VHH binders against q07589. Designs and how they scored, part 17

Target 1, 356 residues: q07589
Amino acid sequence: MSRILVIGAGGVGVITALSLWLKKESDVSLVVRSDYDRVLKHGYTIESCDYGRLEGWRPHHIYSSVEDAASAADNQGYNYIVVTTKNIIDGPVNSRVSNIIRPVLEKNKELHGPQLTTHILLVQNGIDIEKEIWAEFPREQYRYTVLSGIQLIGSTKIGSGHISQVGQDHLSCGAFDPQDAAAIQAANDFVRMYSNEGQNFVEFDPRVRYSRWKKLLYNAAINTSTALVGLDVPRCLEFGVNKKSTEIEVFHPAMREIIAIAASEGIIIEEEFITMFTEITRKKVFKPSMCVDCEKGQLMELEVILGNPIRIAKRNGVATPTLSILYNLLVLVQAKLKERKGLLKFDEKTATLVDE
Short names: E, the ipSAE of ESMFold2; O, the ipSAE of OpenDDE; V2, 0.75 times the mean of E and O plus 0.25 times the DockQ between their complexes.

## First folded at step 7 (VHH; framework vhh_8fcz_2)

Design v3 (at its last look DockQ between E and O 0.53; V2 from the best seeds 0.00; counts 0 for: pae E 6.8 > 2, SAP .675 > .668)
Fold by OpenDDE, look of step 7:
Structure v3 (fold): chain B 356 residues (1-356), chain A 121 residues (1-121)
Amino acid sequence: as target 1 above (356 residues)
Amino acid sequence: QVQLVESGGGLVQPGGSLRLSCAASGFTFSRYDMNWVRQPPGKGLEWVSGISSSGGSTTYADSVEGRFTIIRDNDKKMVYLQMTSLKTEDTAVYYCAKEYYFGESYLFDYEGQGTQVTVSS
C-alpha cells in the first residue's frame, strides 16, 4: 500500500486527501498547520458535491507540520508527496516547495536510501515549477520523480476544519519529464489510487506541459487582470470601453502572448481557446483565485503564473508587451502585500527598501 | 467513459426552428452543468448556452439570447436546445458539452461528433 503525504490542507488539499482515503488503496497522511487542533479534536466537516456531507472526518494520519510527519515514529517512508499549497516562490522562504518537502525527502533518504523513489506531485498552478525541486535536490543524492497535477475543482476552506466543495474534482496527472518512465508509471498509479468512479474525474495526461500552457491562457490573462483591478470577470468585460476594450486590448493579447511563448518551445495551443475562455467567463460572476488572494491580503502565485512565462519569452525572443505590463504592475501589488505582512520593509526617511 | 451524442440538426430556412438533442452517458449527469457549443464553418468554437445541473439556471450567448432555449431532463440524461428564429449565422456544427472547472473557470468537455445545423434560404 502506498503511503501518501498531502501537504496543504486547504479546500484542494483536504478533498485530495479525502479522495485518496475513500479509494482505500493508500495510507493517507495530511499536514494540517493552522487548523491542527481543531481537526485533531473534531475532524473535518466536509460538504462535497462529489462525496456528500462528512462530519468528523480524518485521514489515516494528521500532522501539525511536515517535520512532524517526517519524524513520526511510525513513518516508514512516504511514496508520494502531494503538494497542494500555493506556489509562491517570492514569499516566505519556508513556503517554498523545496523547503516544504525537504524534511520528508530527507527522512525518506535516511530510511531507505536509493531503494525508495519519492514521487512528488505538484498540484499547483503555473509553469516550470519543477525547476526549484531539481535545483535543490540533486538527482545523484536523492531518488525522486516530479509529477504534474492540474486540478480543476471548486473547493474552499470556509472555516476552521470546514471545507465546502461546490465544483467537481477534475484532476489531470502526468510526468514533468515526459521521458521519465518511473514518473509516468507513478502518475498512472496515482490516477488509479485517486479515482473514485462516478464521484471525481482523474486522468493520466501525457502532455502535462501543454495542459499547463493552456491553463495559463486563463491564469496569465484573466486571473492576473482581475487581481490587478479587483473585479470579477463579467465586470471587467462590461466595464470596458464600449464593453470591448478589456477583451480586445487586454485578455486576447495576453492570451496570444502565452500561445506565442508556448509555440516558441514547440507546443501549439489552439487559438480557439482564446474565444472559449472569454465566452465561458462572460456570464459567470466570480472572482478568480489571484483576485481573491489579493483582496484577502494574501500573496499571489505571481511568479509561476506570469514571471516564469515571461522569462521563457525573454529567453526565446518572444514579445510580451501585455503580459509584461500585467506582471510589473502586479509585482508592485505583491510588494504592497508583502509590506503589509511585514515581509518587506520600506524606510520612509530614506525612501529605500530596508535590506535584510 | 463520457459519451455525448448529439442529434436533431438539419437544413432549415431563415426564421425556422430546430430542436437539438443530446444523450449523455458515462457520468453522473445530474451533477454537471451542461452546455451547447457550436463551430461555424471556418471559425473557432463558440459557446452558445449553458444550463445548471439542476436546470434552475440558464445562460445564453448574446447572439442567441431570446431565440434559443436550453433545457434538460436529468431522468433521461438529455439536454436539448430549442432554436427559433434561426439565422444564417447560426450555421454550425453543434456540440453538447459537459462543463467542468478549468483552473478558476470552466471548460467544456465535448466527446460527440456534433450535429450539423444549416440555415440557408
Scores: ipSAE 0.019, ipTM 0.416, lowest interface PAE 6.1, mean pLDDT 92
Fold by ESMFold2, look of step 7:
Structure v3 (fold): chain B 356 residues (1-356), chain A 121 residues (1-121)
Amino acid sequence: as target 1 above (356 residues)
Amino acid sequence: QVQLVESGGGLVQPGGSLRLSCAASGFTFSRYDMNWVRQPPGKGLEWVSGISSSGGSTTYADSVEGRFTIIRDNDKKMVYLQMTSLKTEDTAVYYCAKEYYFGESYLFDYEGQGTQVTVSS
């Protein structure tokens, strides 16, 4: 039976643990921070469009920290680490994925040496999110694979220990390295362990890089623009000059730049998606997640969605005038959020930053 | 695996009518908004019409509003596009598409081979 540690107990992480638990093919552990005492005593209340209403539910194990989960692994360790936290690489250093997963990798190595391969599933937005793992954990010292999880689910924490899922659980899972046979097998195994026929949709993704770049068309153009101005998509489109300037001068050019960057990396994205994503969202009054995060005063996944593509573009000689303007303005929005959280200080007497 | 199979296309005269069908399988059909999109000769994809997962809300591109009707049958896992008053500019390959959107990201994929509609004198 696979031993799976889910890290992040937001709406996504809890439903991930629930789906694995329902399948009965894995031993499911969940790291629960702020809600730990409530969940330990009373379990979760879950209202799920897929899985129904549950009261008093817990996965097989819960822990208040990753360190505690790693210590409790005893002689077994974990086969999978599933990271469902937001990837804020410009945020606090202890929130970096490499720091989050290190206690488990070290414990697995101590217990099993090369015998246990740790499968790290990143259920996070953006591109190049796997590269920090490869850089921080040399393959000659650690035995692991890195898997991609694109999870589309409308699930949120609406109170302590209370999860509301109003959007169907869809997971697309694959290997970041398409030549890594162990990663491919682990991704297929995870798809099997996650799949609850008739209740969710789970698929193996043989083209992870394509899938992530395609999703980035929406994320880098629309998610970012709506976050900058605090408007849903229909308002962004209707409020534009002649009801057209937002799509013609912002959304479409940003998407074309992403297509060009992806092409410079050998990934061909069909140009018809530019118009399709715009038209399908034109009359759907929903704020994308980055816009919602900004309005809640939470840091945005800015670097993995926009910073990383721009860095690739600079390396490959691809022009990104639209993305660069969006990025530099959103860096200022992110700095405002960091200042309000005490992560940046500005000295008004000197007009300079204090702690860089 | 997701499968969408379009049918019902053909050659029609201007002013004629045609009904397109899309059979869906491999996913929980009743939980997804569905769309028709089309690709005219030598052009990119155009969105045509959408229908909510329950069937309670329909939307149409300006160019087809009043002439096309989108319908779904969740029991049969079918989407239909009833087309009337066809014009030569409606000539295209028509695809149905699964839509998934819950506020974090928007995904749209067309999975079928499409069905050809040709409107000519």
Scores: ipSAE 0.042, ipTM 0.557, lowest interface PAE 6.8, mean pLDDT 88
ESMFold2 (binder alone), look of step 7: mean pLDDT 82; pTM 0.830

Design v4 (at its last look DockQ between E and O 0.38; V2 from the best seeds 0.00; counts 0 for: pae E 8.1 > 2)
Fold by ESMFold2, look of step 7:
Structure v4 (fold): chain B 356 residues (1-356), chain A 121 residues (1-121)
Amino acid sequence: as target 1 above (356 residues)
Amino acid sequence: QVQLVESGGGLVQPGGSLRLSCAASGFTFSRYYMNWVRQPPGKGLEWVSGISSSGGSTTYADSVEGRFTIIRDNDKKMVYLQMTSLKTEDTAVYYCAKEYYWGESYTFDYEGQGTQVTVSS
């Protein structure tokens, strides 16, 4: 039976743990930080469009930290690490994925050496998110695979230990390296362990790079723009000059730039998706996640959604005038959020940033 | 297992009518927006029409507005496309697609084989 550690106890992480737990093919552990004591004592209350209402629910194990999960009394390590936290590479160092998962990789190596391959599933937005893992964990020292999870779910923590899922879980899981047979097998195994037929939708993704670049059309153009201005998509469209300038001068050009960057990396995204993403979201009075994060004072996944594609564009000689403006303005918004969280300090006497 | 099964295509004359059907299973149908997309011969995908999860809001591509009507029946897990005043430009394989309406990003999921509509004199 696979031992699975889910890291991140937001709406996504809790439903991920629940789905695995219900399938009964894995031993499911969840890292629960701020809600740990309440969940330990009372369990979760879950209102799920997929699974109904559950009261007092816990996965097989809960822990208050990844360090505690790695040191668990059974001392056996984990086959899978499922990371559902936001990937804020410009945030605190201990929030970086490599630092989050390191205790588990070290424990697996201590207990099993090369006998256990650790499967790291990144259920996070953006592109090039796997490269930190490859850079930080040399293969001569660690045995692991890196898997991609693209999860489309409407699940939110609405109170301490209380999860509301209103959108059905759709997970696409695949290998970042399509030549890594162990990763491909691990992704297929995860699809099997996650699938609850008739209740969720989960599929193997044979083209992870394509899928992530396609998702980036929406995320890099629309999610970012709404975050910058604090508006839902219909308002962004209706408030534009002649009710057209937002889509013609912001959304569409940004999406075309993403398509061009993807093409420079050998990934062809069909241009008709530009109008498709715009039209399917035109009448949805709903603030995308980056807009919500910004309004709640939380750091955004700015670098993996905009920074990384722009860096690729620079290396490959692709022009990104629209994405670059969005990025540079959002860097200022991110700095404002960091200042409010105490991660940056501005000295008003000198008009300079205190720490570089 | 998510399954979308399209049917109702065929050969029609310009000005004719067809009704496409899509039977859905394996997911909570009433929670999702549903769409029709099409692929004309030798061309990429194009969006045709969408319908909200409740059926209360419908949208149409400019090229089909006034001629096509999208309908859903949540109890039977069906979505339909009533097509009238068909033109040769409507010739395509038609797919129904599940759309996620909540979350951090959007995608279309079309799972079926599609149904061929051919409009020819």
Scores: ipSAE 0.012, ipTM 0.444, lowest interface PAE 8.1, mean pLDDT 88
Fold by OpenDDE, look of step 7:
Structure v4 (fold): chain B 356 residues (1-356), chain A 121 residues (1-121)
Amino acid sequence: as target 1 above (356 residues)
Amino acid sequence: QVQLVESGGGLVQPGGSLRLSCAASGFTFSRYYMNWVRQPPGKGLEWVSGISSSGGSTTYADSVEGRFTIIRDNDKKMVYLQMTSLKTEDTAVYYCAKEYYWGESYTFDYEGQGTQVTVSS
């Protein structure tokens, strides 16, 4: 039986753990940080459109930290690490995915050496998010694969130990390296272990990078723009000059730039998605995730959604005038958030950033 | 498995009327917002109309407001689009789409083949 550690106990993480648990083909561990005491004592209350209402639910194991999960007496090595936390590489050091998974990966190595391949499934936004892992964990020293998870779900933590899922879980899973046979197999195995027929939707995706680029059309253009201005999508559209300028001068150009970057890698994103992503929210008063994060004073997934694409663009000679402006302005917004959180120190006497 | 089967399209003259139908299966129909979307020739996807799970709320694109009416029957798992005063610019493949929240926003699941609507004199 596969041992799976889920890291990130938000709406997405808890439902992920629940899905695996319900399938009964995995030993499921969940890292619960802030709600650990509550969950330990009472379990989860889950209101799920997929699975109904659950009271007092717990996975097979809960841990207060990744370190605890790694050092558990009954730890026999985790086959899978599923990361559902937001990818904020410019955030606190302990929030970096490489640092998050390090205790478990090291312990796996200690326990089994080369006999255990750890499959790391990143259920996160953005592109090139695997590079951090590859950089921090040399393949000659560590045995692991990196899997890509793109999860479309409406699930939120609405209280301590309380999850509400209002949107069906759609998960696509593939290998970051499409040539990695072990990763491909691991992704397929995960799909099997995750699938609850009639409840959730899960599939193997042989083109996960394509799917990431496609999702970036929305995230890089609409999610970022709304975050910057603090408006829902319909207001962004209606408040534009002649009700057209936001779409024509911001959203579409940004999306086209994403398409161009993808194309520079040989990945062809269909132009039809430009209008689709605009239309899907035209009449829905809704603030995307980055906008909500910003309003709540939380750091945004800025680097993986805009930074990385722009870096690829620069490398490949693709012009990104719209994305660049969005990125550089949001860098300042992000910095403002960091300052409020005490992650950046600015000395007003010298008008300079304090180097720590 | 989600199935959406559109029907009712055809060739009509400007000013004419058509009624599109969508038969849904493979999911709890009464819990989902349903939409009609269309794809004109050589153009991208355009949202046309939406209806709430109960049918109590309807929305329309500006281009079709006052001309199109969306209706649903939860017992029969059907969505309809009554189109009147059709224009040449209404020519498109029409799809029925299930709406769902995908974490970043709302999106559509349209698995059907669509139904062709052609408005021509």
Scores: ipSAE 0.067, ipTM 0.596, lowest interface PAE 2.3, mean pLDDT 92
ESMFold2 (binder alone), look of step 7: mean pLDDT 82; pTM 0.834

## First folded at step 8 (VHH; framework vhh_8fcz_2)

Design w1 (at its last look DockQ between E and O 0.48; V2 from the best seeds 0.00; counts 0 for: pae E 5.6 > 2, grease 24.8 > 24.2)
Fold by ESMFold2, look of step 8:
Structure w1 (fold): chain B 356 residues (1-356), chain A 121 residues (1-121)
Amino acid sequence: as target 1 above (356 residues)
Amino acid sequence: QVQLVESGGGLVQPGGSLRLSCAASGFTFSRYWMNWVRQPPGKGLEWVSGISSSGGSTYYADSVEGRFTIIRDNDKKMVYLQMTSLKTEDTAVYYCAREYYWGESYTFDYEGQGTQVTVSS
């Protein structure tokens, strides 16, 4: 059986662990931080549109930290590390994905050297999220693959040890490197281990770069704009000047810029998606995830959704006037969130940011 | 794996009516919103209509509102587009599309081969 470590016990991570556990083809471990004591004693209460109601549920193993999970691997290690945390690269250093996964990679290397390939599945938004892993873990020293997971699911932690899933579980899994046969096989194996016929939808994604850039049309234009103003999409559209300015002056230009950036990277996204994504969301009173995160006082995935595309644009000579304004305003919103969380401090006497 | 098969297109005069059908397989149909999109001759894809997973909410492009009706039958795994008062501008290949939208990501794909609707005098 594959030993799988799921990192992140939010709505996504718990349902991910549950789906793997239900399939009964893997040994499932979950890292649970703030809810650890509650879950250890009572298990999870899960209300899932896909998987039903469960009371007192635990995966095969739970740990309070990644370090503890790595230590408990004994002489077997983990075949998969599934990262379901938000990727906040401008957040605390110990929350960076490379730092989160390092204890497991080091333990696997200690136990097996080059004999065990660690499959790192990033179930996270954005583009270029694999680049830091490649930079931090040289292939001459570590044996691993990096996989992409795009999970479309409406799952939320609504209390300590209590998960509510109201949106159907859909996972697309593929290899970031399309020439890495081991990664392709590992992604296909994960699809098999995650699939629960009649309860979820899981597919192999042969075009990970295309899929992530296409998703970015929505994320970089709509997710960001709604987060900036705290409104659902229909309100953003109806409140615009003459009920038109939001789509004409914000959404569409931002999406065109993403298409241009993707094209500069050799990824062709059809322009028709600009109007199609706008129209299919126009009447749906629903706050996108970044808007929800901001409303809850949580840090946003700003850099992987907007910062990284802008950096690519700068490198490739692509103009991004709309994305750049959105980014710079959202940097201020992110700073407000960081200040509230104690991650930065402003000295009002000097009108300057305080160093640590 | 996902299959969407469109049918019911044809040649019709302006002011006429047609009903398009889409048979779905390879996914849990009742869990997804469904849409119709079309591609007029020499143009890109254009969204036409959408329907919620239960069928309780329907949505239409301004150009077809009041003339087209989207319907679904979850037991038969079918979605329909009832078209009336057809105009020459409605000439297009019509595609059925699955919509999945939840969480931090939104995407919309058309999967079938489409069905041709031609409105001419």
Scores: ipSAE 0.181, ipTM 0.635, lowest interface PAE 5.6, mean pLDDT 89
Fold by OpenDDE, look of step 8:
Structure w1 (fold): chain B 356 residues (1-356), chain A 121 residues (1-121)
Amino acid sequence: as target 1 above (356 residues)
Amino acid sequence: QVQLVESGGGLVQPGGSLRLSCAASGFTFSRYWMNWVRQPPGKGLEWVSGISSSGGSTYYADSVEGRFTIIRDNDKKMVYLQMTSLKTEDTAVYYCAREYYWGESYTFDYEGQGTQVTVSS
């Protein structure tokens, strides 16, 4: 039986853990930080469109931290680490994915050495998110694979120990390295362990890079723009000059730049997605996730959604005038959020950033 | 397996009417919003109309507002698009699409072959 550690106990993480638990093919552990005491005492209340209403639910194991999960007395190591937290590279150091998973990788290494391959599933937004792990953990010293998870789900934590899922869980899982046979197998195994027939949708993704570029059309263009201006998508469209300027001057150019960057890597994203991503929420009042994060004073996934694409563009000689403006303005917005959180200090007397 | 089968397309003159049908299977139909999208010749996909799970709420693109009506029958697992006052610019392949929330926005499953609508004098 596979032992799976889920890190991140938001709407996505809890439903992920629930899905695995219901399948009964895995030993499921969940790291719960802020709601640990309540969940420990009362379990989760879950209202799920996939699984119905659950009261007092718990996975097989609950831990207050990744360190505790790694140090658990009955821990025989973990086959899978599922990371569902937001990827904020420019956030606190402890929030970096490499630092989050380090305690478990070290423990696995200690327990089993080269006999255990740890499969790291990143259920996160953005592109090039696997590179951090590859850079921080030499493969000569650590045995692991990195898997991509693109989870399309409407699930939110609506209270302490309370989850509401209103959108069906759709998970696409594949290997970041398309030549890694072990990763490919691990992804397929996960698909099997995750699949609950008639409830969720899960599939193997043979085109992880393609899938992530495609999703970036929306995230890099619409999610970022809405976050910048603090408007829902329909208002962004309607408030534009002649109700067209936002689409024609901001969204489409940004999406085309993403397409161009992907093309520079030999990945062809279909042009039809430009129109599709603009139209899907034209008549629905909806604020994308980055916009909501910004409004709530939470840091955005800015670097993995805009920073990394722009870096690729620069390396490959692709012009990104629209994305660059969006990125540099949002960097300032992000800095503002950091300052409010005490993560950035500005000395008004000297008008300079205080170096810590 | 999710299946969506469109029908009812054809050739009509400007000002004419057509009724499209979509038969759904392989999922709990009554739990999902349903939509119609279309692809005009040489253009990308565009959203046309949407209907809530219960059928209580309907939405339309500006280009079809007042001319098209979307209806669903949850017992029969059917979605319909009544098109009136058809224009040449309505010429397209029409697809029925299941809608689901994916965290950042809504997306569609449109696995059907679509149905061709041609408006020409």
Scores: ipSAE 0.027, ipTM 0.403, lowest interface PAE 4.7, mean pLDDT 91
ESMFold2 (binder alone), look of step 8: mean pLDDT 84; pTM 0.856

Design w2 (at its last look DockQ between E and O 0.75; V2 from the best seeds 0.00; counts 0 for: pae E 5.4 > 2)
Fold by OpenDDE, look of step 8:
Structure w2 (fold): chain B 356 residues (1-356), chain A 121 residues (1-121)
Amino acid sequence: as target 1 above (356 residues)
Amino acid sequence: QVQLVESGGGLVQPGGSLRLSCAASGFTFSRYWMNWVRQPPGKGLEWVSGISSSGGSTYYADSVEGRFTIIRDNDKKMVYLQMTSLKTEDTAVYYCAREYYFGESYYFDHEGQGTQVTVSS
C-alpha cells in the first residue's frame, strides 16, 4: 500500500486527501498547521458536491508539521508527497516547495536509500515549478520523480476544520519530464489511487508542458490583471473603453504573448483559447484567486505565473511588452503586501530598503 | 466515458428559429454546468450560453442575448438551445460543452462533433 503525504490543508488539500482516503488504496497523511488542534479533536466537516456531507472526518494520519510527518513513529517513509500549497517563490524561505518537502526526502533517504523513489506531485499553478526541486536535490543523491498536478476544483476552507466544495474535482496528473518512465508510471498509479468513479474526474496528462502553458493564458492575463485593479472579470470588461479596451488592449495581447513564448519552445497553443478564456467569464461575477489573495492581504503566486514565463521569453528572444508591464506593477503590489506582513522593511528616513 | 452528442442544426432563413439538443452521458450530469459554444467559419470558438447545474441561472453572450434560450433537463441528461431571430452571423458549428468550475478559472469539455447551423437567405 502506498503511503501518501498531503501537504496543505486548504480546500484543495483536504479534498485531495479525502479522495485518496475514500479510494482505500493508500495510507493517507495530512499536514494540518493552523487548524491542527481542532481537526485533531473534532475532525473535518466537509460539504462536498462530490462526496456529500461528512462530519468528523480524518485521514489515516494528521500531523502539525512536515517535520512531524517525517518523524512519524512507523518510519516507513512516504511513496508520494502531494503539495497543494501556493507556490510563492518570493515569499518566506520556509514556504518554498524545496524546503517544504526536504524533511520527508531526507527521512526517506535515511530509511531506504536508493531503494525508495519518492514521487513529488506538485498540485500548483505556474510553469517551471519543477526546476527548483531539480536544482535543490541532486539526482545522484536523491531518488525522486516530480509530477504535475493540474486540479480544477471549487473548494474552500470556510472555517476552522470546515471545507466547502461546490465545484467538481478534476485532476490532470503527469510527468514533468516526458522521458522519465518512472515518473510516468507513478503518475498513472496516482490516477488509479485517486479515482473515485462517479464522484471525481482524474486523468493522465501526457502533455504537462502544454497543459501548463494553456492554463497560463488565463492566469497570466486575466488573473494578474484583475489582481492589479481589484475587480471581478465582468467589471474589468464592462469598465473598459467602449467595453472593449480591456479585452483588446490587455487580455488578448497578454495571452498572445504567452502563446508566443510557448511557440518558442515548440508548443502550439490553439488561438481559440484566447477568445474562450475571455468569454467564459464575461457574464459571471467572479474574482480570480490572485485578486482574492491580494484583497485578503495574502501573497500572490506572481513569480510562477508571470515571472517564469517572462524569464523564458527573454531567454528565447520573445517580446512580452504587456506581460512585462503587468509583472512589474504587480511586483510593487506584492512588495506592498510584504511590507504590511513585515517581510519587507523600508526606511523612510533614508528612503531605502532595509537589508536583513 | 464522457460523451456529448449535439443535434438539431440545419439551414434556415434569417429571422428563423432552430432548437439544438445535446445528449450527455458518462458523467453525473446534474452536477455540472453546461454550455454552448460555436465556431463560425474562419473564426475561433466563441462562448454562446451557459446554464447552472440546477438550471436556476442562465447566461448569454451579448450577441445572442434576448434571442437564444438555454434549458436543461437533468432527468433526461439533456441540454437545449432555443434559437430565435437567427442572423447570418449566427452561422457556425455549435458544440455542447461540459464545464468544470474552479476558484480561479474554467475548463470546457466539448469533445462532441457539433451540429452545423447555417443562416442564409
Scores: ipSAE 0.021, ipTM 0.363, lowest interface PAE 4.9, mean pLDDT 91
Fold by ESMFold2, look of step 8:
Structure w2 (fold): chain B 356 residues (1-356), chain A 121 residues (1-121)
Amino acid sequence: as target 1 above (356 residues)
Amino acid sequence: QVQLVESGGGLVQPGGSLRLSCAASGFTFSRYWMNWVRQPPGKGLEWVSGISSSGGSTYYADSVEGRFTIIRDNDKKMVYLQMTSLKTEDTAVYYCAREYYFGESYYFDHEGQGTQVTVSS
């Protein structure tokens, strides 16, 4: 029976744990930080379009920290680590994914050495999110795979221990390294363990790099623009000069630059998606996730969505005038958010940043 | 496995009407938004119309609004596109598509062969 640790107890993480728990093919643990005491005593209340109403629900195990989950692994360890937290690489060092998962990797290594392969599933946005894991955990010291999870779900934490899911639970899972047979097998096994026929939809993704670059058209152009101005997509489009300038001068050029960067990495994204992403979202009045995060005072996944593509572009000689302007303005928005959270201090008497 | 089967295309004169059908299977149809997309000769795909999972909200590209009507029947697992006042620029292969995205990004995919609509004088 696979032992699975889900890290992150937001709307996505809780439904991930629920879907695994319902299948009854895995031992499901969940890290529940701020809500730990509430969930320990009363469980979750879940309103799900897929799974119905549940009251008092808990996975097999809950922990208040990853360190506690690793310590409690006994002589078993974990087969999968499922990371559903936002990837804020420019945030506090403790929030880096490599630091978050390290206690589990060290415990698995201590318990089983090379006999237990740890499968790290990143259910996070962005490009090149696997690179830090590969850099921080040398293969001669650690036995692991890195898997990609694209979760297409509408699920929100609406209160302490209370989850509202209004969009279909839909997961696309594959291997970051398409030549890693162990990763491919682990991704297919996860698809099986996650699948609840008639209630959700889950599929193996054979081309995870393509899928992530394609999703980045929307994320790097639309998610970022809406976050910068605090508007839903229809308003961004209607408020433009002649109701056209936003798509013609911002969305389309940004998406075209992403396509060029992907091409420089050997990944061909069809140009027709530029207009298709714009048109399918034109009439849908809601704010994309980055815009919502910014309004809530939460840090944005800026580096994995925009910073990383721009760094690739610079190394490969690809021009990014539109993306670069968006990025540099959003760096200022991110700094404003960090200042409000106490992660950055500006000394107004000297007009300088205060050293950490 | 997911299947979408389009039908109802054909040859019509400008100003004419057609009704396209899409039969869906292999997924929980009533939980997905559905769309029609089309591919004009020698061009890429373009979005035509969309309908919410309940059928309560419908959306149209500016080029077809007022002329096309999207309808769904969740009991029969069918999506329809009623087309009127057809123009030569409506000539395309038409596909129905399931809308994947709910949350972070919009994405859809078509799995069928499509149905050819030709509007010619």
Scores: ipSAE 0.260, ipTM 0.680, lowest interface PAE 5.4, mean pLDDT 89
ESMFold2 (binder alone), look of step 8: mean pLDDT 86; pTM 0.865

